# Ledger of designs, part 11: VH-VL binders against Putative hydroxypyruvate isomerase (Gip)

Target 1, 264 residues: Putative hydroxypyruvate isomerase (Gip), of Drosophila melanogaster (Fruit fly) (p36951)
Amino acid sequence: MALKFAANLNFLFTERATSIAERIRLAHQNGFRAVEIPYPEGETSDVVSAVKETGVVVSLVNLAFDKSDDQLRFGSTSVPGSEKLFRSQLDATIDFARQVNCGKIHLTAGLFKGGQESDYTKTYTANLKIAADSLRASKMIGVIEPINKYAVPGYYMNSYSKAAGILADVAADNIQLLADLYHLQHLHGNVSKTLEEYKALIGHFQIAQVPHRHEPDVSGELDYGFVFKALQEFGYDGWIGCEYKPKTTTVEGLGWVSKLGYTL
Key: E = the ipSAE of ESMFold2; O = the ipSAE of OpenDDE; V2 = 0.75 times the mean of E and O plus 0.25 times the DockQ between their complexes.

## First folded at step 4 (VH-VL)

Design A1 (from A0 with heavy chain S58R; framework fv_necitumumab; at its last look DockQ between E and O 0.01; V2 from the best seeds 0.00; counts 0 for: pae O 13.2 > 2, placed apart)
Fold by ESMFold2, look of step 5:
Structure A1 (fold): chain C 264 residues (1-264), chain A 121 residues (1-121), chain B 107 residues (1-107)
Amino acid sequence: as target 1 above (264 residues)
Amino acid sequence: QVQLQESGPGLVKPSQTLSLTCTVSGGSISSGDYYWSWIRQPPGKGLEWIGYIYYSGRTDYNPSLKSRVTMSVDTSKNQFSLKVNSVTAADTAVYYCARGYSSRWYKFDYWGQGTLVTVSS
Amino acid sequence: EIVMTQSPATLSLSPGERATLSCRASQSVSSYLAWYQQKPGQAPRLLIYGASNLATGIPARFSGSGSGTDFTLTISSLEPEDFAVYYCQQRSNWPLTFGGGTKAEIK
């Protein structure tokens, strides 16, 4: 089946605008039917308006988290003692996601900054169980993403086997794996076999070229012609997040879509 | 610029209900951007967080006060309110309303000027 | 509930002196510690968050340090406007709690 691509607005159109609302308008103007966005702190009403104006699909929203806090700036989900904070951030994120009809929330894990990893795992598992219940009540999916140490040093969720073990303990079918192929190549490699191994857990995909995190068609470790065919065989019918650093500008870099045989 | 202002009776008798309202100007409370808190300070003492409310009406309260406290929001008036039931002299304090971003509501970026409520017969 | 204990209760100093204010938590709060300043008749103002990060618009003479249970606010050279009450606040454990305050007053 044909692949569907969403603009990740932490990365795309950042050279053109600082607000998420304006990046949504830019993504729409340049052919994207869907976006992925961070929790748009301080501009939720403007973003709701931009989504209504453009009709774009919001395919993924990141959990609201305190970006100004050294411990919490990549999420609260695994951080010991964060259970009440996590709940308040999740509540705000679900309310926003409802307003933009987004069915998926990335439950960003946060940083391991000392202490016992087992305490982080206990917190993470407990918070994911809480999230599973709240998200199910709203007919939403939560996703967790293994992230490589070169992109985010110290990120708690840093391996596919750890993610699978935690998901088994959480035992909720609406908490799933986000497979970002950029991170997957850094963490695991063996892309086709890894996708098959984790197929039952995967609920979302993101793409970028390795190692410099540019467009899929630049020279690098991943053959995206092959990889996209593997994703089609996977049977994924959701949106694929384009989470890459434009080599020049976002728009100048969109040629890969048609070059690789796809459309926005 | 956003401003918060507390209002309500300055004197309340023991066993009665303390009622306060925070009026927000220069911004809207009908937004998912913020959690709205009440914090109190007994004369000459430190601060005590009472609880927060989200614009949808969801609340969470300090366990020490939970049995006696309710908060509400009126988006049409751009206000949120606090009630403390069964007050005693220990509830005498300056009461502040405060705002925090929803991702970090515990970092109160705007405060009201505060209003003294005295509980006395 | 985590009890936050501040010392000294009063710190009598002259302008230009270095102030050191202590805050101790009854159990570890990691770095989940903020400092607030309150001047007479005013609401508190955020100075430091995450134990050591200076809030927007706060002068560089303010600094915070510590982790776990013991925290320090330092004012490198007191200015007249710095004579106020200072509160620490933790957000590690429910509920959110503040210390009793340290009053910095003119000697």
Scores: ipSAE 0.563, ipTM 0.802, lowest interface PAE 2.5, mean pLDDT 92
Fold by OpenDDE, look of step 5:
Structure A1 (fold): chain C 264 residues (1-264), chain A 121 residues (1-121), chain B 107 residues (1-107)
Amino acid sequence: as target 1 above (264 residues)
Amino acid sequence: QVQLQESGPGLVKPSQTLSLTCTVSGGSISSGDYYWSWIRQPPGKGLEWIGYIYYSGRTDYNPSLKSRVTMSVDTSKNQFSLKVNSVTAADTAVYYCARGYSSRWYKFDYWGQGTLVTVSS
Amino acid sequence: EIVMTQSPATLSLSPGERATLSCRASQSVSSYLAWYQQKPGQAPRLLIYGASNLATGIPARFSGSGSGTDFTLTISSLEPEDFAVYYCQQRSNWPLTFGGGTKAEIK
């Protein structure tokens, strides 16, 4: 099974392009067949046009967020008291996703900034259940992602076991786990066994080298030659998000694809 | 093999603060997969969950004790601690530290041997 | 909080006999239930998690069953070392809560 790679446009092609629409075009020009994007606040129409123009697949879209709020900039899904906001963001994201034929939404959890974690858990679980119903109606999947503290300090969802517990409580087959190998390694390592353990829950993969989050062929803690083979054996047929910081420029770094024996 | 060991004074006077530390060996506490917990057991009675702390410092406490309980973590020492303020005779118990691992079940798979704390004048 | 009720409070049996311990939740906890064994002067030891999963190193004579509100721990044939207090624990809702325990004692 050939692996498929998507350009995460939060990280790739950000050197000069300020708009998501422009980054989509750049990704296409450089051979990408799919992209992962944030919710394109203020430029949804432009993004829709760019997607139609290039024909790239939107493999993942992040939940709409409030960039003006420090806690909510990373999501509202778990934040107590933000249930109404979450619902509005969810609706907006679903509407946009439909326009670009994206079937997968990253339900960003948000930051823990005090109080009882149980309150966040309660809110998170309840909102994910709501999301499950809404997404199901649109034949979409929601994913949650454990994120390490080095990338996002204070992020609520910061544990694979925690994620598994939440998913168990949500009990919806269309709410799944996003396994970012960069975060997985930082959180607790043991990548192969962890993937095996949570295999049934995983609905999306993303990659970056550890610890500096560069291209997979950069020297680091993960042997991506081995990891990619493992993913092939895993039987994952979805898009793998390239969510890494180019060590130099996006284009210069893309040599890892051929170096490791793959194609975009 | 992961081991947990409680330490602290076995005697505390009423109205004072109970303070215990759990030292973890054979593994690092610096993992988001574990919620490091305190559980107590009054003599001859059942078990009561007090609360937990993550390596990041995030906590959650039993509502019955929330107003009096504070937990902390020191990743450099591989330790986490419990403080209970304004103790009374009702706080006399064997206090256990334990490793919680949710996976789906939030099970406590490793426990300290427990330490008896008696509240007495 | 979810109240866990165990029965009987005391179970008197002889070695070799089958032991059946009950745990009831005040509301559904799905399969989010664990069983622990505690001997005098020792910390609790995990026996079963997820209602029916045997913990590592636990003899096969121990088994758990049930879902929702009613759960059972079964010891197929009691060994002398099995006489202890057994606790059930739910994690369906916070705060985590334990049952009052069942003491298995030698007849």
Scores: ipSAE 0.000, ipTM 0.460, lowest interface PAE 13.2, mean pLDDT 93
Fold by ESMFold2-Fast, scan of step 4:
Structure A1 (fold): chain C 264 residues (1-264), chain A 121 residues (1-121), chain B 107 residues (1-107)
Amino acid sequence: as target 1 above (264 residues)
Amino acid sequence: QVQLQESGPGLVKPSQTLSLTCTVSGGSISSGDYYWSWIRQPPGKGLEWIGYIYYSGRTDYNPSLKSRVTMSVDTSKNQFSLKVNSVTAADTAVYYCARGYSSRWYKFDYWGQGTLVTVSS
Amino acid sequence: EIVMTQSPATLSLSPGERATLSCRASQSVSSYLAWYQQKPGQAPRLLIYGASNLATGIPARFSGSGSGTDFTLTISSLEPEDFAVYYCQQRSNWPLTFGGGTKAEIK
């Protein structure tokens, strides 16, 4: 099967436009058929309009979060004392995802800033169970993502084994693992064996070169010619998020797609 | 510009139900972007958060008031309402309605002017 | 519920002076602390959120600091329009709670 790619708009086209709505138009103009976006606080109606105008698929929406709060700017799902805030953020995210016909939400975990880690785990598991029910009612899937300490120091969800244990405790088929290959290489390495080990849990992929999080064809630790063949053999038929920092501009860096034998 | 305005009786008898309405203008309550709260302030005292409502009808209430409080939303009139039953003199306060973004609903960015409700015989 | 205690209850100062207002939580609220200003006959106005972030339209003379249980609101040089009651608010634990207020009044 042919792999298909989504522009992650937290990373792509940020050099061209500050608004998410304009980055959607830019992604469409440059050949992307799909996008991944954060919850667009303050511009939800503009984003809905941009999605309708362009016809792009919204393959993933990140949970709404309070970017002005140091602990919560990377999510609320694990943070003790944020349970009611998590509920309102989830409600807003589901409502928005429904408007843009997106079936998948990234439930960002938030930062561990001291206290007992077991309190964070208890909060996280309880909130994921609540999310599973709310998402199921809307025919949606939630994903959780292990993130490396160099990208986000103190991020609570920081291990594939931790993720697997929590997913087992949640016991919901609509809460799945987001395998970001940039984070996977930093956290675990052994990409082929790690993908094999966690295959049954994985519901979404994102890509970037290691160590600098640039385009797949940039010199680095991962051979994306091999990796993309592995993803084809995995049988993944969803959109792969391009969550990389352009080495120069987004458009100048897009040559990797055809160079590696793919189309957007 | 968005404006919130409280309305309802300024005098309520003990044991009866206090009923207030907040009318929103310059914006729609039929939006997933916002949560809508009621907050009260007894004369000469601090603020007390009462509860919130989402346009879907989802509510949560301050546990100290939960047994006596009901909130509702009327999207056709662009209004949301508060009922407090079995009132006593302790419920005498200025009542405010307020708006917060769903991502940070506890940060109230717009408030009504407030309406004084006195509980007396 | 978390109890928020503000001090002093009343602060008597002249225009041009520095004002320092304190807020203490009965248990840690991390940085989940906001400050509001209320003028006579008006609804409260958000000044600061997340302990130290200025809300939109708030003059630079206002600043917030602190973490955990101890928080401070500072007005570097009082203007006549700053004489008001100030309230702190925590959102760390359910339910939301506010302090009893500090009244800044002209000497």
Scores: ipSAE 0.578, ipTM 0.798, lowest interface PAE 2.0, mean pLDDT 91
ESMFold2 (binder alone), look of step 5: mean pLDDT 91; pTM 0.926

Design A18 (from A0 with heavy chain Y101R; framework fv_necitumumab)
Fold by ESMFold2-Fast, scan of step 4:
Structure A18 (fold): chain C 264 residues (1-264), chain A 121 residues (1-121), chain B 107 residues (1-107)
Amino acid sequence: as target 1 above (264 residues)
Amino acid sequence: QVQLQESGPGLVKPSQTLSLTCTVSGGSISSGDYYWSWIRQPPGKGLEWIGYIYYSGSTDYNPSLKSRVTMSVDTSKNQFSLKVNSVTAADTAVYYCARGRSSRWYKFDYWGQGTLVTVSS
Amino acid sequence: EIVMTQSPATLSLSPGERATLSCRASQSVSSYLAWYQQKPGQAPRLLIYGASNLATGIPARFSGSGSGTDFTLTISSLEPEDFAVYYCQQRSNWPLTFGGGTKAEIK
């Protein structure tokens, strides 16, 4: 099966539009069939309209978050004392995901701000178990993502081995690993070996070149000709999130798709 | 422009059920962007959050009131309602409905004018 | 529950003076603090959210500061219409809780 690509709207078309709804229209206009979006606080109805107008697939929605708080703008799942907040944000995100027919939510972890890391781990595991039940009732999958310290200093979920241990403790088949190859290269490297090692846990992929998080075809540490072949051999049939910073503009950078032998 | 308006009896007898409705105009209650709250203020006292309801019917109540409080929502009428069971004189208060954001950004940006409910025999 | 304590209970000032109102949380609420103004017979009016952000339509003489457990509402030069009761509210954790209020009254 040919690889399928989603525009991650936290990164793509931001130079063209401030609203997520307009970025959905721009992604569709430029050939994308799918998008990944943050929870669209303050514009959920506009986003629902844009999705219906364009017919794009929403392949991933990030958990609702609080932009005003340094720790919680990166998620609430791991943050001690946030149990009711997390449930509230999860409920809002599930409800929105239902409206846009999205089956997958990224359960963003939040920042470790000191104290006992074991308290964060207990909170995270408990919240993921709650999420597993809520998501299962809606036929949805939740994903967790190890993120590197250069992109998000202090992010709680910062290791593939840590993620694997927590997923084993959660023991829910609908809570899975989001393998972002940009983060994977910074955290672990050895892409082929790492993908094989964590294969059974992975439910979603995102891509960007390393080290500058630009388009797959820019010069860098990852050979995306090889990587995309590996994803095809892996048997991944979901949407791959294009979570990269355009080197110039989003549209000018899209030549990598045809250059590497794919279509959007 | 969004407007909230409380309605219901201003006098309730002890041991009976206090019942109020909030009508929302200028905006849709069936939006996932908002949680809809009741907040009360006894005469001469401060504000007490009672609970919220999401348009799907999901609720959360202040633990101090949870055993006596029920909220409901009617998206077709753009309304949400509050019931407080087994009232006493301590439930005498001005009752406000208010809009809070569904994310952690729970600022109460719009309030009803408030309705005084007196519990008296 | 997080207990919000406001001080002073009553603040007696003259028009033109600076008003400084304090709010303390029993636990950290980060920046998830709002301030409301309430005049007699009226619903509370949102002044500030996220500890320091002015709500729509609120005059620039109002400002908020603080984080964690200690917060301050400042009115740089008190106008006659500013004599009211002020409430802080944490929205960090459930249940949502309000302070006991500070009444700003004419000296």
Scores: ipSAE 0.000, ipTM 0.446, lowest interface PAE 13.9, mean pLDDT 89

Design A2 (from A0 with heavy chain S58K; framework fv_necitumumab)
Fold by ESMFold2-Fast, scan of step 4:
Structure A2 (fold): chain C 264 residues (1-264), chain A 121 residues (1-121), chain B 107 residues (1-107)
Amino acid sequence: as target 1 above (264 residues)
Amino acid sequence: QVQLQESGPGLVKPSQTLSLTCTVSGGSISSGDYYWSWIRQPPGKGLEWIGYIYYSGKTDYNPSLKSRVTMSVDTSKNQFSLKVNSVTAADTAVYYCARGYSSRWYKFDYWGQGTLVTVSS
Amino acid sequence: EIVMTQSPATLSLSPGERATLSCRASQSVSSYLAWYQQKPGQAPRLLIYGASNLATGIPARFSGSGSGTDFTLTISSLEPEDFAVYYCQQRSNWPLTFGGGTKAEIK
């Protein structure tokens, strides 16, 4: 099965346009059939229009977030005392996802900012159980993503083993693991064995070169020729998020796709 | 620019239903970015949040008022409404409608001018 | 049922002076706090949200600080138009609650 790729618009085309709606048009113009987007607060109707006009697939939407708060700009799912805010953000995200026919939401965890970590774990697990029910009613999947400390210092969901334990406690088929290979390499390495160990939990992939989070063909720690063959053998049939920082411009960097033997 | 305007009777008799409508202009109520709230202020007192409504019809109410309050939304008219049943003199207040953010819960950025409702026989 | 307590109830100052208004929550509200200004016969106007962020169009003399249970609104140099009632509001827990208000009045 051929791999298929989505442009992550938090990273791609940001040098060309400030609006998410225009980045959707740019991604489509440059051959992408799918995109991953943050909740587009303040431009949700413009984004819905851009999706309908281009026909792109929206493969992942990140949970609505409070960009003015240092802890909550990275999500609310784990943050104690945030239950009502989390429910509000989840409802808004589900509503938006439904409008763009996206079946998958990234439930961003938020930062650990002191106090008892066990309080965050209790909050996170309870909120994921609530999310499982709400998402199931909309025929959607939620994903959680272990994120490395260099990209987001203090991010609560910071370990694959921690994620596995929490997913077991949540016990919901529609809450799954997002395996971002950039974060995976920083957190654990041993990509082949880590993917093998967590295979049953994984519902989404994202890619970037390590350590600088650039294009897959940039010199670095990961051999994407090998990695992409591993993903094909894994049997993954969803969209792979291109969540990398262009080394120069987004368009100039797209040569990796054909160079590695793929198409968008 | 977004504008909110309250409308409805300024006088309601005790035990009757208070009914108000908020008309939104300069922006669509059919956006998941926003929740729409009613907030009241009795003469000489502070603010009390009544409840909010999402354009899908989803509501949440202040527990102190939940048994007597109903909100509704009409997206075709760009309006949302408040009903308070079994009113007493304690329901005499200026009633405001306000826009809140679904993703930033700490913010009411646009308010109507307020409408005084007096509960008296 | 988070109770928001504002102090003082009345603050008497002259134009040009610094105003400091306090708001205390009965339990932690993190940074989920907003400040509003209300003039007689007018709707409340958002000044500060997320404890410290200036709302659009609000003069730089207004600032907010604090987290958890203790919050402060500061007006660095009072202008005549700043004499009004100020309310804090928490959005951390349900139901949403406001403080009792602080009236800033001319000395």
Scores: ipSAE 0.309, ipTM 0.688, lowest interface PAE 4.1, mean pLDDT 90

Design A23 (from A0 with heavy chain S103T; framework fv_necitumumab)
Fold by ESMFold2-Fast, scan of step 4:
Structure A23 (fold): chain C 264 residues (1-264), chain A 121 residues (1-121), chain B 107 residues (1-107)
Amino acid sequence: as target 1 above (264 residues)
Amino acid sequence: QVQLQESGPGLVKPSQTLSLTCTVSGGSISSGDYYWSWIRQPPGKGLEWIGYIYYSGSTDYNPSLKSRVTMSVDTSKNQFSLKVNSVTAADTAVYYCARGYSTRWYKFDYWGQGTLVTVSS
Amino acid sequence: EIVMTQSPATLSLSPGERATLSCRASQSVSSYLAWYQQKPGQAPRLLIYGASNLATGIPARFSGSGSGTDFTLTISSLEPEDFAVYYCQQRSNWPLTFGGGTKAEIK
């Protein structure tokens, strides 16, 4: 299958517009057929309108979060004492995802702020089991993402082996692994063998060059000519999130798509 | 500008049902961003959270009141309502409706002016 | 439920003075704490959320600090309109709970 790319609007078009709704229009105007978006608190109605107007696919929505709180701006799923908040954020995210016809939610873990890590693991596992049931009722998939310590110091979900163990404990087919190649390279490396090892768990891909998290064709540690062929051979048929920091502007950086032999 | 306005009887007899409605203007109640709450304040006392409702009809109530409280929402009228059953003099209070955030809960950014409900014969 | 204790119950100060209001949670609420101001006959007004974030339209003389169990609301220089009752509120655990309030009154 041909690879399909989604603009991650936490990273792309932020230099052009502050609103997510306007970034959706900009992504569409520049050839994207799909987007990944954060929960658009304060503009959910505007975002629904922009999605309807443009016809873009919303391939991933991140769990609703409290951007004013240092720990919770990165999610609530693992945070002890936030169980009721997590449930309300999940309900809001599912409802929004349904309105934009998005079948996949990124269940952001939140930060480990000290205390017993086992308390976070108990909370995280319990919340993922709750999420599995709620998402299944809505015919949706949840994904969890191991994130490297340089990008998010203290992020609770910080390794692929930890993710695999937790997914085994949750034992739900609709809770899957988000393989972000930028994070994967920093955390584990050995991309081909790592993808092979975790293949059965992976439900979503995101891309960025390492180490600076720029466009796939920027000089760096990963050969995206090779990687994209590997993803084609993997049989991945979902949308690949472009979660990179434009080196200059989003539009000026889009040449990698045709340069590597693809279309948006 | 978002405005909330409480309406309902100011006097309710003991053992009867207290019924209040909050009308929202300047913004839609049909948004996943917001939970809509009732908060009360007995004369000369502090604030007590009663419960919240999401526009889908999902509710959660203060356990101290849960057995007597029901909330409902009417998205076509941009309203949400509170019923408190079997009232006593202890339910005499100013009742506020307020907008909270589904992601934050503790951020009640808009409040109604409040309506005094007296429970008396 | 988490019990929120505010102190002092009454704070008597003159305009121009610094006011320091305390709020203590019976268990850690991290930074999931808001402050409200209420004047007689009026609805409460949001001042601070997330322990330290100033709400829209609130004067810069108001600030919040603290984390865990101990929180402070500071008014750097009291204006006449600041004499009111102040409430803290947590949402870390269910149900949502408010403190008993601190009344700031003219000396």
Scores: ipSAE 0.056, ipTM 0.620, lowest interface PAE 6.9, mean pLDDT 90

Design A3 (from A0 with heavy chain S56R; framework fv_necitumumab)
Fold by ESMFold2-Fast, scan of step 4:
Structure A3 (fold): chain C 264 residues (1-264), chain A 121 residues (1-121), chain B 107 residues (1-107)
Amino acid sequence: as target 1 above (264 residues)
Amino acid sequence: QVQLQESGPGLVKPSQTLSLTCTVSGGSISSGDYYWSWIRQPPGKGLEWIGYIYYRGSTDYNPSLKSRVTMSVDTSKNQFSLKVNSVTAADTAVYYCARGYSSRWYKFDYWGQGTLVTVSS
Amino acid sequence: EIVMTQSPATLSLSPGERATLSCRASQSVSSYLAWYQQKPGQAPRLLIYGASNLATGIPARFSGSGSGTDFTLTISSLEPEDFAVYYCQQRSNWPLTFGGGTKAEIK
């Protein structure tokens, strides 16, 4: 059908390879036409080569991050005192995205680690306005993602209503919602009505079964036969990120695609 | 391995412009992974960060020096440069170029050997 | 700007002794702290980043600890090559700032 799927390489093929470049080759070898990747610090040239060799689409790149710091490994966009770091990470991410022809960046928020939450909100809103201008100059879209507390305790962007309010304050067409259905079910539920309510804001989808974040056909809270039909009715024409933890191996779990009537 | 080498005059007269160049070898300056900084050290004193530049030209400078400092980059030569205007004796220092990470801007993993610039008449 | 204060200014020790160097920030820098070693006539060398992570090639006798405003660099048993000036650096705010340095000298 019309739905098309990207391998999220923070989750898929991690059992097979440590490098992002090799995970790109593995995703391509196993039928994926698109990937979602973190900023590949230390291997950007290798990743560019892997993208050119395979011809995969890079549908989403996550903002460059500081893996040596617990707060900043989850992003810098909301973190007071990291405003200049955020700008440098954004510049690096835009530069890399251009090299792999990716038009969409996930502006990861970072963790709330004390102080006034209003300071984080002020920082986040200001940084998103700056990002809107930088991304617009590059013809790119930025997305923000509400994330549940079980996946990332303390993550600043933790609510759909909070995201909607901030997006209204930012008032930029190129800053949009990333609707991850795993997080959405934990945070909000009522998938069909939630998609209807936030439809105008949503620019990207990701999928995983609830509660254990496994494949769409694993027994759980979400009926992906129904959910995928809802996404078709939504009219989304972008790539849907497969951001799930394989129950066994990535390849062994791929049967859900054909089982539910789709292709990668 | 990556190597950085400073070059420029060792003596500058007061009120003139100090100009230094850093040549990068063993790695490309044309990478979003890195930003390139200048750091100085007056004789017998501590380290002071001057500013950074990305290969696409975006810069940021230490506010204490911002009015007098300009950095530029030449990707065809794999070089970046520093200019400090209106120098005084207080600008006498060893000047280092250094590589930092764009995602971890505090982490300087490669440094040039340093070049002493003396400001005197 | 965030002011970084290092103590002691000078540490006089013999080879084999433990060295403990302190760095204090004027406001919280979380774990956004690096340590550098500088020998006479040489550029600084990265020792520790993120308050406690050893940089590539750095001997295990070096360790870092602390968070917030109080940080420590420890050298478990001084070798002759460890007599140098040590600088801490924060990245939580612009501009990047360094401490005044601690000189470890042979007694």
Scores: ipSAE 0.214, ipTM 0.670, lowest interface PAE 4.9, mean pLDDT 90

